# VH-VL binders against Uncharacterized protein B0228.1, part 5

Target 1, 207 residues: Uncharacterized protein B0228.1, of Caenorhabditis elegans (q09220)
Amino acid sequence: AVVTPSIENHKMENASVTISKVPISHRPRGFTAGSDSKKLAVQRFKLLISDFLSDAQLSKSIDVAAVGMHKGKSMDDILDDVYTRLRRTLSTKQISELAKAQKGLVEDLDEKSAKLVKARVKRMIVYSFDPAAEQIHKYATRPSMAFALIAETINERFVGSVKDLIRDVLTPKEYDIFRKHYHPHIFKLDNIGNNTEAVRTTTHETF

## First folded at step 16 (VH-VL)

Design y6 (from w2 with heavy chain S31D M105F, light chain S92T)
Fold by OpenDDE, look of step 16:
Structure y6 (fold): chain C 207 residues (1-207), chain A 125 residues (1-125), chain B 108 residues (1-108)
Amino acid sequence: as target 1 above (207 residues)
Amino acid sequence: EVQLVQSGAEVKKPGESLRISCKGSGYSFTDYWISWVRQMPGKGLEWMGIIYPGYSDTNYSPSFQGQVTISADKSISTAYLQWSSLKASDTAMYYCARHEGYDYFWGSYEPFDYWGQGTLVTVSS
Amino acid sequence: SYELTQPPSVSVSPGQTASITCSGDKLGDKYAHWYQQKPGQSPVLVIYEDSKRPSGIPERFSGSNSGNTATLTISGTQAMDEADYYCQVWDTSRDHVVFGGGTKLTVL
């Protein structure tokens, strides 16, 4: 009696990662848009983006984003606009770094998988900024107010949340590969407190 | 409206030099890549090379490396394909095509969304 | 070099479904684009990123890509669909554009 083992088709329940909406508690009321708001925003973006981009590039990108938000553009469109503008200003060195990262990502994954990973990362960024964009569109009567709200939105906690979301929407393998090629020279993916460099001592036990 | 207008048909002899052009209009010329594609009579499409006019960055197919030169003048929104010395085997239709190129940031490659009307090059003794 | 293989010709009767294949190593891991070229005309993009249609392209055009094969499908084929069709990919390893050999679609 050859007991044919019933291959229980474990339905991998697609764990719907309930992306918890990070409540942006920032009520726009009372923010005096100081001349320093944009500068502050630039500095806070550096929590997520490395010195890969210059302050000038970041500043202009924030301008584009602020205007887009004020006009009620989707965050997806805003990111595309920011990228389109940024692309025009990138140095050969910056382009080379991006190309290298992309090439590495594709080598470790594949073209489609690499695209999907980046798309998921983009989606998390969009998702994270959507509440702020909505508030800016609704309440910002002046561009200066948009800058202030952006600066207020982007803090260590917010950036940490974005990083966590990116990590959570990727498989561990995808995240490790993404981190390998993009951290820290393009994106700062580690949270400021967790510098535990897991020195994986690959003890090559030469048996 | 986005348009790519190529220079007219050329009849040349072997050994002569030639430069054909592709002028873009209706869009920001420096924001898009221009590829050149060869089609020999009764044959398929062959990618020759590409230029990003914004940076004058070029890449060539191995088959065309050193055989042709791709260049651009962004001031007049024009891309060029040139031969220093034509061969009879260069007889073909040549197309320029626009695309957003490979997006290294998001990892997407955009298709050729607009094409020139083609330039017929005939090289005969 | 990365190579794409297409059948040289496909024939269909009007109203039937035409399928044009493009084969390449791990082609399913890449995005395939398709171009239509009528005699004496420039190529026109008909499908991009495996299955997306540009504006103005009829819904009868569809695409898929899996394994080693991308497929352009034309449902309810019309006489006007008679043309050469080319698949295209980007080879990221060499940063090269690669075209298939092309398929002549004949509507009988």
Scores: ipSAE 0.089, ipTM 0.669, lowest interface PAE 2.8, mean pLDDT 85
Fold by ESMFold2, fold request of step 24:
Structure y6 (fold): chain C 207 residues (1-207), chain A 125 residues (1-125), chain B 108 residues (1-108)
Amino acid sequence: as target 1 above (207 residues)
Amino acid sequence: EVQLVQSGAEVKKPGESLRISCKGSGYSFTDYWISWVRQMPGKGLEWMGIIYPGYSDTNYSPSFQGQVTISADKSISTAYLQWSSLKASDTAMYYCARHEGYDYFWGSYEPFDYWGQGTLVTVSS
Amino acid sequence: SYELTQPPSVSVSPGQTASITCSGDKLGDKYAHWYQQKPGQSPVLVIYEDSKRPSGIPERFSGSNSGNTATLTISGTQAMDEADYYCQVWDTSRDHVVFGGGTKLTVL
């Protein structure tokens, strides 16, 4: 076992009603090296991806992302790297489910509209994760540290904000059709928290 | 440089079997779909079917389903088109062509960006 | 099954603009791609996603697609543009590729 320095996380803002970037802290709260950090990061990403990807697939994808973020690659390049590795491990069942979702989206919209919907969703994910990637690049001294920082940076409130931005970038009809074919078995699109929960206090009133 | 190099011209008799090949180089073979396209003498292009070599997933045109077999060996970056019993009506030029593999998460259906040089198959008695 | 229709031939004088049409039901809802095939050669992609040019394709090649018709336009047509031209779409419901019948462009 090893004792590691603490990295403090600062207040994070949710941007559920705006088109701006999802805010992220400058100094993450802290991290634990090794398998505990990976397990937490996997659980955090499952708030968006569900159980569609296996723990092994997601862990390897997060490893690729952590290396890219550590090196300061753009999120577009990072997602391309992740997809390149991931597609080699997809089962025939996973490919069938993705194909079914895409065919449903095309059937309910059309080829061009379906491509635009997916492009906007991808763009919002990229936009939301860019600040996290920049923070991890600046503060992680090695790739393994980036993994822990990913787990702490991408919490339930952050994921909830990403889901809200996805809804905001699509028309209500586009969102309903996207959700029909992708939720909940590929993406979890419903929010799981309050988005803007305030700090709780204990107050003793004097009067 | 991306290349699709096809096997040489074939002269065959009706009833014989044949397998022709398409070798990809200069790119990651498993990242792309390979289609086979027939062009009968003086005629247009006819799509026969497609394979994604990384998963051996195939899809055939209804006109060619059961008539040919499309396969790939990703260890040598090669796709194949095979007949178990040739007919005189199989006399044609056969092209392989690639397109960027369907991005199951973010992509769309892509054009064919590179074509092989063609394999002339002549079936006559 | 989805079908595409092209005129069998189009003739144009050198320097003039050639227009090659491709017709299909609700074709404007699909991406149209265009290939050039010169005699004795394999096809070459010249326009994709209705109007985009691959690198190396001259600017005189352009494309459009709306309603039921996609159009490949060649401005300032040259003798070297004489070829067969094919439009292509995906029938996305079946994951099938569909080609038009081809159009022979003659430059007189």
Scores: ipSAE 0.130, ipTM 0.656, lowest interface PAE 6.3, mean pLDDT 81

## First folded at step 17 (VH-VL; from y5 with heavy chain S31D, light chain S92T)

Design z1
Fold by OpenDDE, look of step 20:
Order: C-alpha cells, then structure tokens, then sequence
Structure z1 (fold): chain C 207 residues (1-207), chain A 125 residues (1-125), chain B 108 residues (1-108)
C-alpha cells in the first residue's frame, strides 16, 4: 500500500495588508507669505526627507508639485512631472549617486525585485500625500496657500508615518537593502536623532 | 512622429577617419539614451555603446572601448559615432537606437523602442 | 560578461506555434526584450519586459521569462513572421546592453 503523501496545498492566504489612511487632521492654520512658506517647505524637506537636491532644485520641484496639486493632478502624475523636470537639472554627481544606489539595489535584489520595491515605495508616498493634495486642491485658492499647505504637511509626524508605512510594506530584507543603497543622503529613513534645532516656526500671530 | 534618421552609406579605405550621425526628431532628444549597435554582414546585433545626450554621459562595450567615440550635439538632436582610423573589419551596418532615460528612483531599464534605418560602412582597400 | 544564448534557427509550418528561447544565468530575474529583424530592415521591438507588446504588434506575439530562460512565442505563425529574432537584456552590473546571438525563424 504505497501511501501517496497528500501534498497539502497550503493556500498562502494573501494577507491583505489594510493600509490605514493616516488622517491628516490639521486644518490649514494661518497662511504665511508664499515665499516664506515655500522656503519653509524646502527646509523641512531637506531636514526630514532628503538633502540630496539643492535648494534651487527643491524650490522648482515644489513649484511643480504645488501647481499640480492645485490643479487636482494625481500625486502619481505630480511625482512623474517633478522627476521629469529634475532629471534634466541633476548634476553629474547626483546622477552618479543615483546610479550607484540603483546598481546596488539591483545587485542585492535583482532587476525585477528592485523595480517592485521601488514601485511599492512610490505607491506609499503617493498614498500618503494624496490627502494633502486633495486638501490643497480644495482649499488653496492661491499658489502661496499651496506652498503653506505643503510646508505644513511636511512635518515630523507625517514623514515618520510615511517611513513607517514604507517599512511595513517591504520585507525586512527589502527594507534593509533599500535603506543601505538609498543612503540617508538620498532618503532619510532612519530616525537619527540629529539634534537639529527645531526651526521655531515663528508663527507671527498677526493680530 | 518619432524618427531616428541616420547618415548615408559610407565607402572608405583603411586608415581613414569617419563620423556617422543619427538625428532624432519628434521627441525630446535629451530625455532618451542613444545606443549604437553594429551588425556585421550576416551576423547578429552587437551593442557598441551608449550616450545620454542630456549630460553627454557615455558608456562603451569593452569590445569597442577605445575603438570608437560616441558623442552628441543636443542643439541639433544628433548623436555621432566616429572612428579615428578605420579597419577592414569595421565593415558593417551600424544602427542607432533610443531607449527612455532610466528613472533611478522609480523606473526600470527600457527597451529600444525606435531604431534608425542603419548606416552601411564599407572599408576596403 | 553576461551572455545570452539562442538557438541559431527554428522552423515552423504556417499556422503552427513557434517558440524561440533565450537562455542566460538567472535570466528570470531580468527583463527580457525581443526584437524582430527582417532582411534589409532595422530591428523592431516586438516584446518588452518579458511579455508586454508594443502598440502595433499582433496579439499572436507573446513572451515569458522564468528561471534561466525567456521564450518568445508566435501563435498562428504567418509567412510574414519569417525573420531574425534577438533577445536583449541589461547587464546591470556594468550597465551594458546584451543581445542574444539571434534566431532565424523560417516558415515552411
């Protein structure tokens, strides 16, 4: 009696990771002057997300993003637009750094897996910024308001949430590899407690 | 319409210099890479090298490194392949082909979606 | 250097299915692209990223890639499909393009 071992097809239940939408609760408080708001957005971006880009590059990128959001473009399209513009203005050094990061990622994962990881990261970024973009589209009547809302959106809590989300959607191995090659210079994924002095947003309470 | 138009057929002698061209039209020339591909008579496709016209960044196949020079003039949307001294063994069809600029953040390597019509180079004594 | 191997020739009768293989080390981890070249013509992209068809390419063209082998499949092969076919990948270690040796498809 040859006992044919019943290969129990363990149905890997696709655990649908219900990505809970992080509610952006903060109503746009008092709008600072557009130029100051944009500067603040640039500074916060450099501090919390990436200092890979120059101030000029970030400023222009924020312009594109602000206009896109104001017009109600999808965050995916906005990111593509920003990238399309940036790639034309990147320095040789910046290109080299990106190329190195990409090469490393592909070496550790392979080409297809690397693409998938990048796609997931992009999706999480898009997902996270969608509520902000919607608010900007709905409430920003002027470009200066869009800048202010962008600046307000880019805060420690929000950026932390995005980082956590990225961590959650990647395997530990993928995350470590991604973090390894996309260095904090490109993506600040690690909460390195840099004592960077809290840029005191002097909310000039214009009474 | 996207087009890559290459320069006409060339007949040369060994030791002569040559530059052939590939002109792009119908698209943003600086947003795409241009590769050169050699095809010897009755043989397969051989990748020679690549240029990104936006930055004039070049990379060569080891087999062609130092043997040819790839360049581009973005002002006229033209890429070039040049020899300083031709050999009889350089007799081949030469194609230029474009692929989308690689997105280092989100993208993947892209295929060659458009090809030039080819430039026949004949080197004979 | 990364290498791709193709059979030098494949023959098929009209209306039958042609399969052209491309083999490489861990090729399944890479995206394979396929080009058709007819005599006296430039190569034409027929499949990209393993299985995607460019606009204007007939549905009879399909592709797959797993393990160490990518395959171009032409269902209901027609006389017009007689051509040389080349697989291509990116060698990411060197940022080089790599072509297979090419396969001559003959429709008998």
Amino acid sequence: as target 1 above (207 residues)
Amino acid sequence: EVQLVQSGAEVKKPGESLRISCKGSGYSFTDYWISWVRQMPGKGLEWMGIIYPGYSDTNYSPSFQGQVTISADKSISTAYLQWSSLKASDTAMYYCARHEAYDYLWGSYEPFDYWGQGTLVTVSS
Amino acid sequence: SYELTQPPSVSVSPGQTASITCSGDKLGDKYAHWYQQKPGQSPVLVIYEDSKRPSGIPERFSGSNSGNTATLTISGTQAMDEADYYCQVWDTSRDHVVFGGGTKLTVL
Scores: ipSAE 0.437, ipTM 0.768, lowest interface PAE 1.8, mean pLDDT 86
Fold by OpenDDE, look of step 19:
Structure z1 (fold): chain C 207 residues (1-207), chain A 125 residues (1-125), chain B 108 residues (1-108)
Amino acid sequence: as target 1 above (207 residues)
Amino acid sequence: EVQLVQSGAEVKKPGESLRISCKGSGYSFTDYWISWVRQMPGKGLEWMGIIYPGYSDTNYSPSFQGQVTISADKSISTAYLQWSSLKASDTAMYYCARHEAYDYLWGSYEPFDYWGQGTLVTVSS
Amino acid sequence: SYELTQPPSVSVSPGQTASITCSGDKLGDKYAHWYQQKPGQSPVLVIYEDSKRPSGIPERFSGSNSGNTATLTISGTQAMDEADYYCQVWDTSRDHVVFGGGTKLTVL
């Protein structure tokens, strides 16, 4: 049974982890047509973050995010909005996959620990996108501009930084367990280059 | 105001079929799970099964698997519990209860925050 | 199957503190919820996620959960608190709900 937790904003005390704000140099490069920017955002998301969602699902999610950012909503609220909308469009297969991942996470950890891990991951995502959201709120006068900024934000460097941050806030065990159950199809946590080592270990035992 | 309203008391004979209902109001019916809980006379609460009306996804307690069918009609915000053939041992109070939809990414299992008033089912020869 | 064990009954004098326990294997790793059921009424959520109170529940109700035991505590117990109390968890391995056997609280 998938229960939406009321995220009580526990004001976690500001442990000042000076996460160096990577300056997102959003120089407005050339106005690609809003549709092209959105498409690019979808493509980059699929490539760098997750290919779990369909293009249509991602497109709609990006719409919600863009509007939320433009209105100055918190990233936490935006993520919740995106999820609320997305969950209504998920296929049975997608639901099953997510449920399986959750089940596995809870089995390897426990209910409370799993919740905490997910909360930390969410927090890191929120934290990472906050600067982009702020920029969009301040400077995006049109939806097309919001899409462009989102697309620009979703790049290898940015996504890599998010992954690193997630890794840093989880214990190695937690990270491995999380990675195990939320496999690359759901979350691309591994750099494309490191997947070559997992294939090598299966070939040696057949001899 | 959130409400779960169940169908009225039923008096049946063994072998008869029965479907009881639980209608949700005051909230988005498809965004919450509905569980059915049995309480035999003078006994404790027994979880029977659950449905997510949005997808009609169901799960049953092993004790009730194959014994009952849980369904929902989202168009009228109603969940159902049905028997194909009642037994005397099915005599009990039946509750429907709501809990928040699980966030597959970030969520946790939530408690039953709202309950129906219960449906008394009496099965006697 | 995951099981929760409660004492069948607890008695307390008015104004005293009542404690109702719920035991399960590694229960402290799970969130425990508590329901109050008065005769002829539907269950009512009184504690969720071990120690949180829903709106409208008196402050005299509190909860804790550690090790293998969750505890519902009612401070300054009143006659109106006489009821059956059930603990509940999710068995996440099977996505099942599990209730304790229930405890009858008598206010003497």
Scores: ipSAE 0.465, ipTM 0.765, lowest interface PAE 1.5, mean pLDDT 86
Fold by ESMFold2, fold request of step 18:
Structure z1 (fold): chain C 207 residues (1-207), chain A 125 residues (1-125), chain B 108 residues (1-108)
Amino acid sequence: as target 1 above (207 residues)
Amino acid sequence: EVQLVQSGAEVKKPGESLRISCKGSGYSFTDYWISWVRQMPGKGLEWMGIIYPGYSDTNYSPSFQGQVTISADKSISTAYLQWSSLKASDTAMYYCARHEAYDYLWGSYEPFDYWGQGTLVTVSS
Amino acid sequence: SYELTQPPSVSVSPGQTASITCSGDKLGDKYAHWYQQKPGQSPVLVIYEDSKRPSGIPERFSGSNSGNTATLTISGTQAMDEADYYCQVWDTSRDHVVFGGGTKLTVL
């Protein structure tokens, strides 16, 4: 399949919003990576991002991501690698739930808008995680050391900023429909703390 | 090289059963979905149904639901189209074609990127 | 239940531009794909996602899709382009494939 280059430059070319990545660290630190760091990354992922996947599925996904980041692969390629491994482990129930969410998104938007919404979400994840991936490539001398930095990256502040970027890159209607079908089971889109309800309410009323 | 190789032409009588095949090679069979498409003599393309070999599920066109059986054997990378009782109106060319499997997270609905060579089925008394 | 309509035939002179239409309700909200079928051959994908060309398809093939109409355009039409052309979409509510009735392109 041919990768469509036009997706990478859609809304970002016309956006007036300043998109900033949250840096993971100002200075490199030694990493004492190990299985405890991977377990922490899994637990933080489930708490902040998604409890849709099993511990085993997440552990494998983090392995794939850590190796890719250590090797300096682009975040786009890393996400593709993760999904390639993950899709072979999804249960029939998980596949059905993902398919239902996708069908709902297409029904409430349309086929083209649904593809663009998903592409913009993926692009915000890539944009946000690229600096962390670059730091892991520079400073993790072995793939196992990447687990600690991944666990540090998955924190309330950083994940909250990624969720805010996802909200900002979508129209209020697109966001509400995406949230309706994906939140909270597939993706946790509300923040644990602060005023996520007020932000959502404000964008609803003004859009 | 990606190939979809179909079984040879068939000449049958009404009431007989038939199974035709479509063997994929040069790619990972379970990463793709297989559709069957009918083309009656001098007519257009008609989608019959699709099989998802990765989790053994099928979806049929309403016109063909209950009229044919679509199946696959992923151990030999082969999809099948089967009739329990042929009719003269089943005389047609039958194609298999593949879709890249839908990426449930990031993907979209895909076109047919490769087609088999076709299997001519003739049903006559 | 979703239906696509194509003209049964289109004729053009060599070197001229051929346009083959495919009509459907709100078709511009769907991705349209196009297949070429020469006599005695299997269909071949020539345009996907409205306007993209697969590797090996000449640049004279282009596509567009807006409103209720998708169009396959062949500029500088050659005798070898004489074929049947089918548009195709997904009926996403049912996960069904839908083909248009086909258009015979004749190059005179």
Scores: ipSAE 0.406, ipTM 0.733, lowest interface PAE 3.5, mean pLDDT 84
Fold by ESMFold2, look of step 22:
Structure z1 (fold): chain C 207 residues (1-207), chain A 125 residues (1-125), chain B 108 residues (1-108)
Amino acid sequence: as target 1 above (207 residues)
Amino acid sequence: EVQLVQSGAEVKKPGESLRISCKGSGYSFTDYWISWVRQMPGKGLEWMGIIYPGYSDTNYSPSFQGQVTISADKSISTAYLQWSSLKASDTAMYYCARHEAYDYLWGSYEPFDYWGQGTLVTVSS
Amino acid sequence: SYELTQPPSVSVSPGQTASITCSGDKLGDKYAHWYQQKPGQSPVLVIYEDSKRPSGIPERFSGSNSGNTATLTISGTQAMDEADYYCQVWDTSRDHVVFGGGTKLTVL
């Protein structure tokens, strides 16, 4: 943010910067404030992907994912592990909302088409995260470094690309029905502030 | 070994109450729904209702709504079917059957993969 | 509510192919499941999701589902296949289970 650079310049004095230089990443207060990787991942997830889950549910889900990625588990196994743990913590209200979405999807499509739509959406998530999970396994020396890499992966460009893939693998009817029942309360499917996507999608559809 | 073990056969008189049980073992009880299915002598299978033990939520067939109570005790992995006042027409075999808990995010509607051995209920004067 | 119809009985000679039908409105849009019940026994799942076999079910059991009709097919029928067969779907609008009336397969 613009304020963050201004704060840095304002706090630094010429003599202090020159004599007492410490890497920015090692400044105790500056490093911990606004740099907590797991809190950042939760914040970005809620902004870009979904605010359906609580902070505690997301924090635990990120823990499970980070450990799995660090150990080199497949993204399919990681998503299964996350859902298995998460399912035990869902409230009655959250379960009811998921059930309504599924019932609506089945009613507007049919049982078989609804299953295929969900399978394709899950497959695009796996496909998109596999390269990041491989890099986290290869380069993260600790599970805690995986939190930082997860937070960096969850950005507007990457999430927008996942949403594009989901739209591309579904027919227009399937996508509209899936969006009708899942967006935005379960999964945010619109890209925020991305007018380039609208132009690209229109050109693709008109050819 | 996944098993659904039901309580033993019952011989009752009209007007008596009854509760029969279905104990699951060899699996995580709260990961599965339990249905009760009636089979009258010489007749087909009739779905009575279902319970999700994790939330004690039930859904009844219209034919059985208000006539029976389905419940569960997840601490002992047991589902129950009970009548407050039996009728001679309740004479039947009663099965419990499980299916995987519906994963509303990634899953689908599932078949009954395991069935109990059945409980024969005979109601006669 | 959603209803399924099955023929009451089907007869076949040993070694021949048996076909047991299950009819319902737009049944091909639903997954059909099939159960075998031998006398004095509980039902056993033999086909799920139209055509998939659980572990331990012989290859001679197969299934199909299109339009308004699902079919359980038993090739090379054996005397041990003599049983009642039930189709089952979900009435997904009500989250209710629906069974067909059952078909008695007789192997003569």
Scores: ipSAE 0.480, ipTM 0.766, lowest interface PAE 2.7, mean pLDDT 84

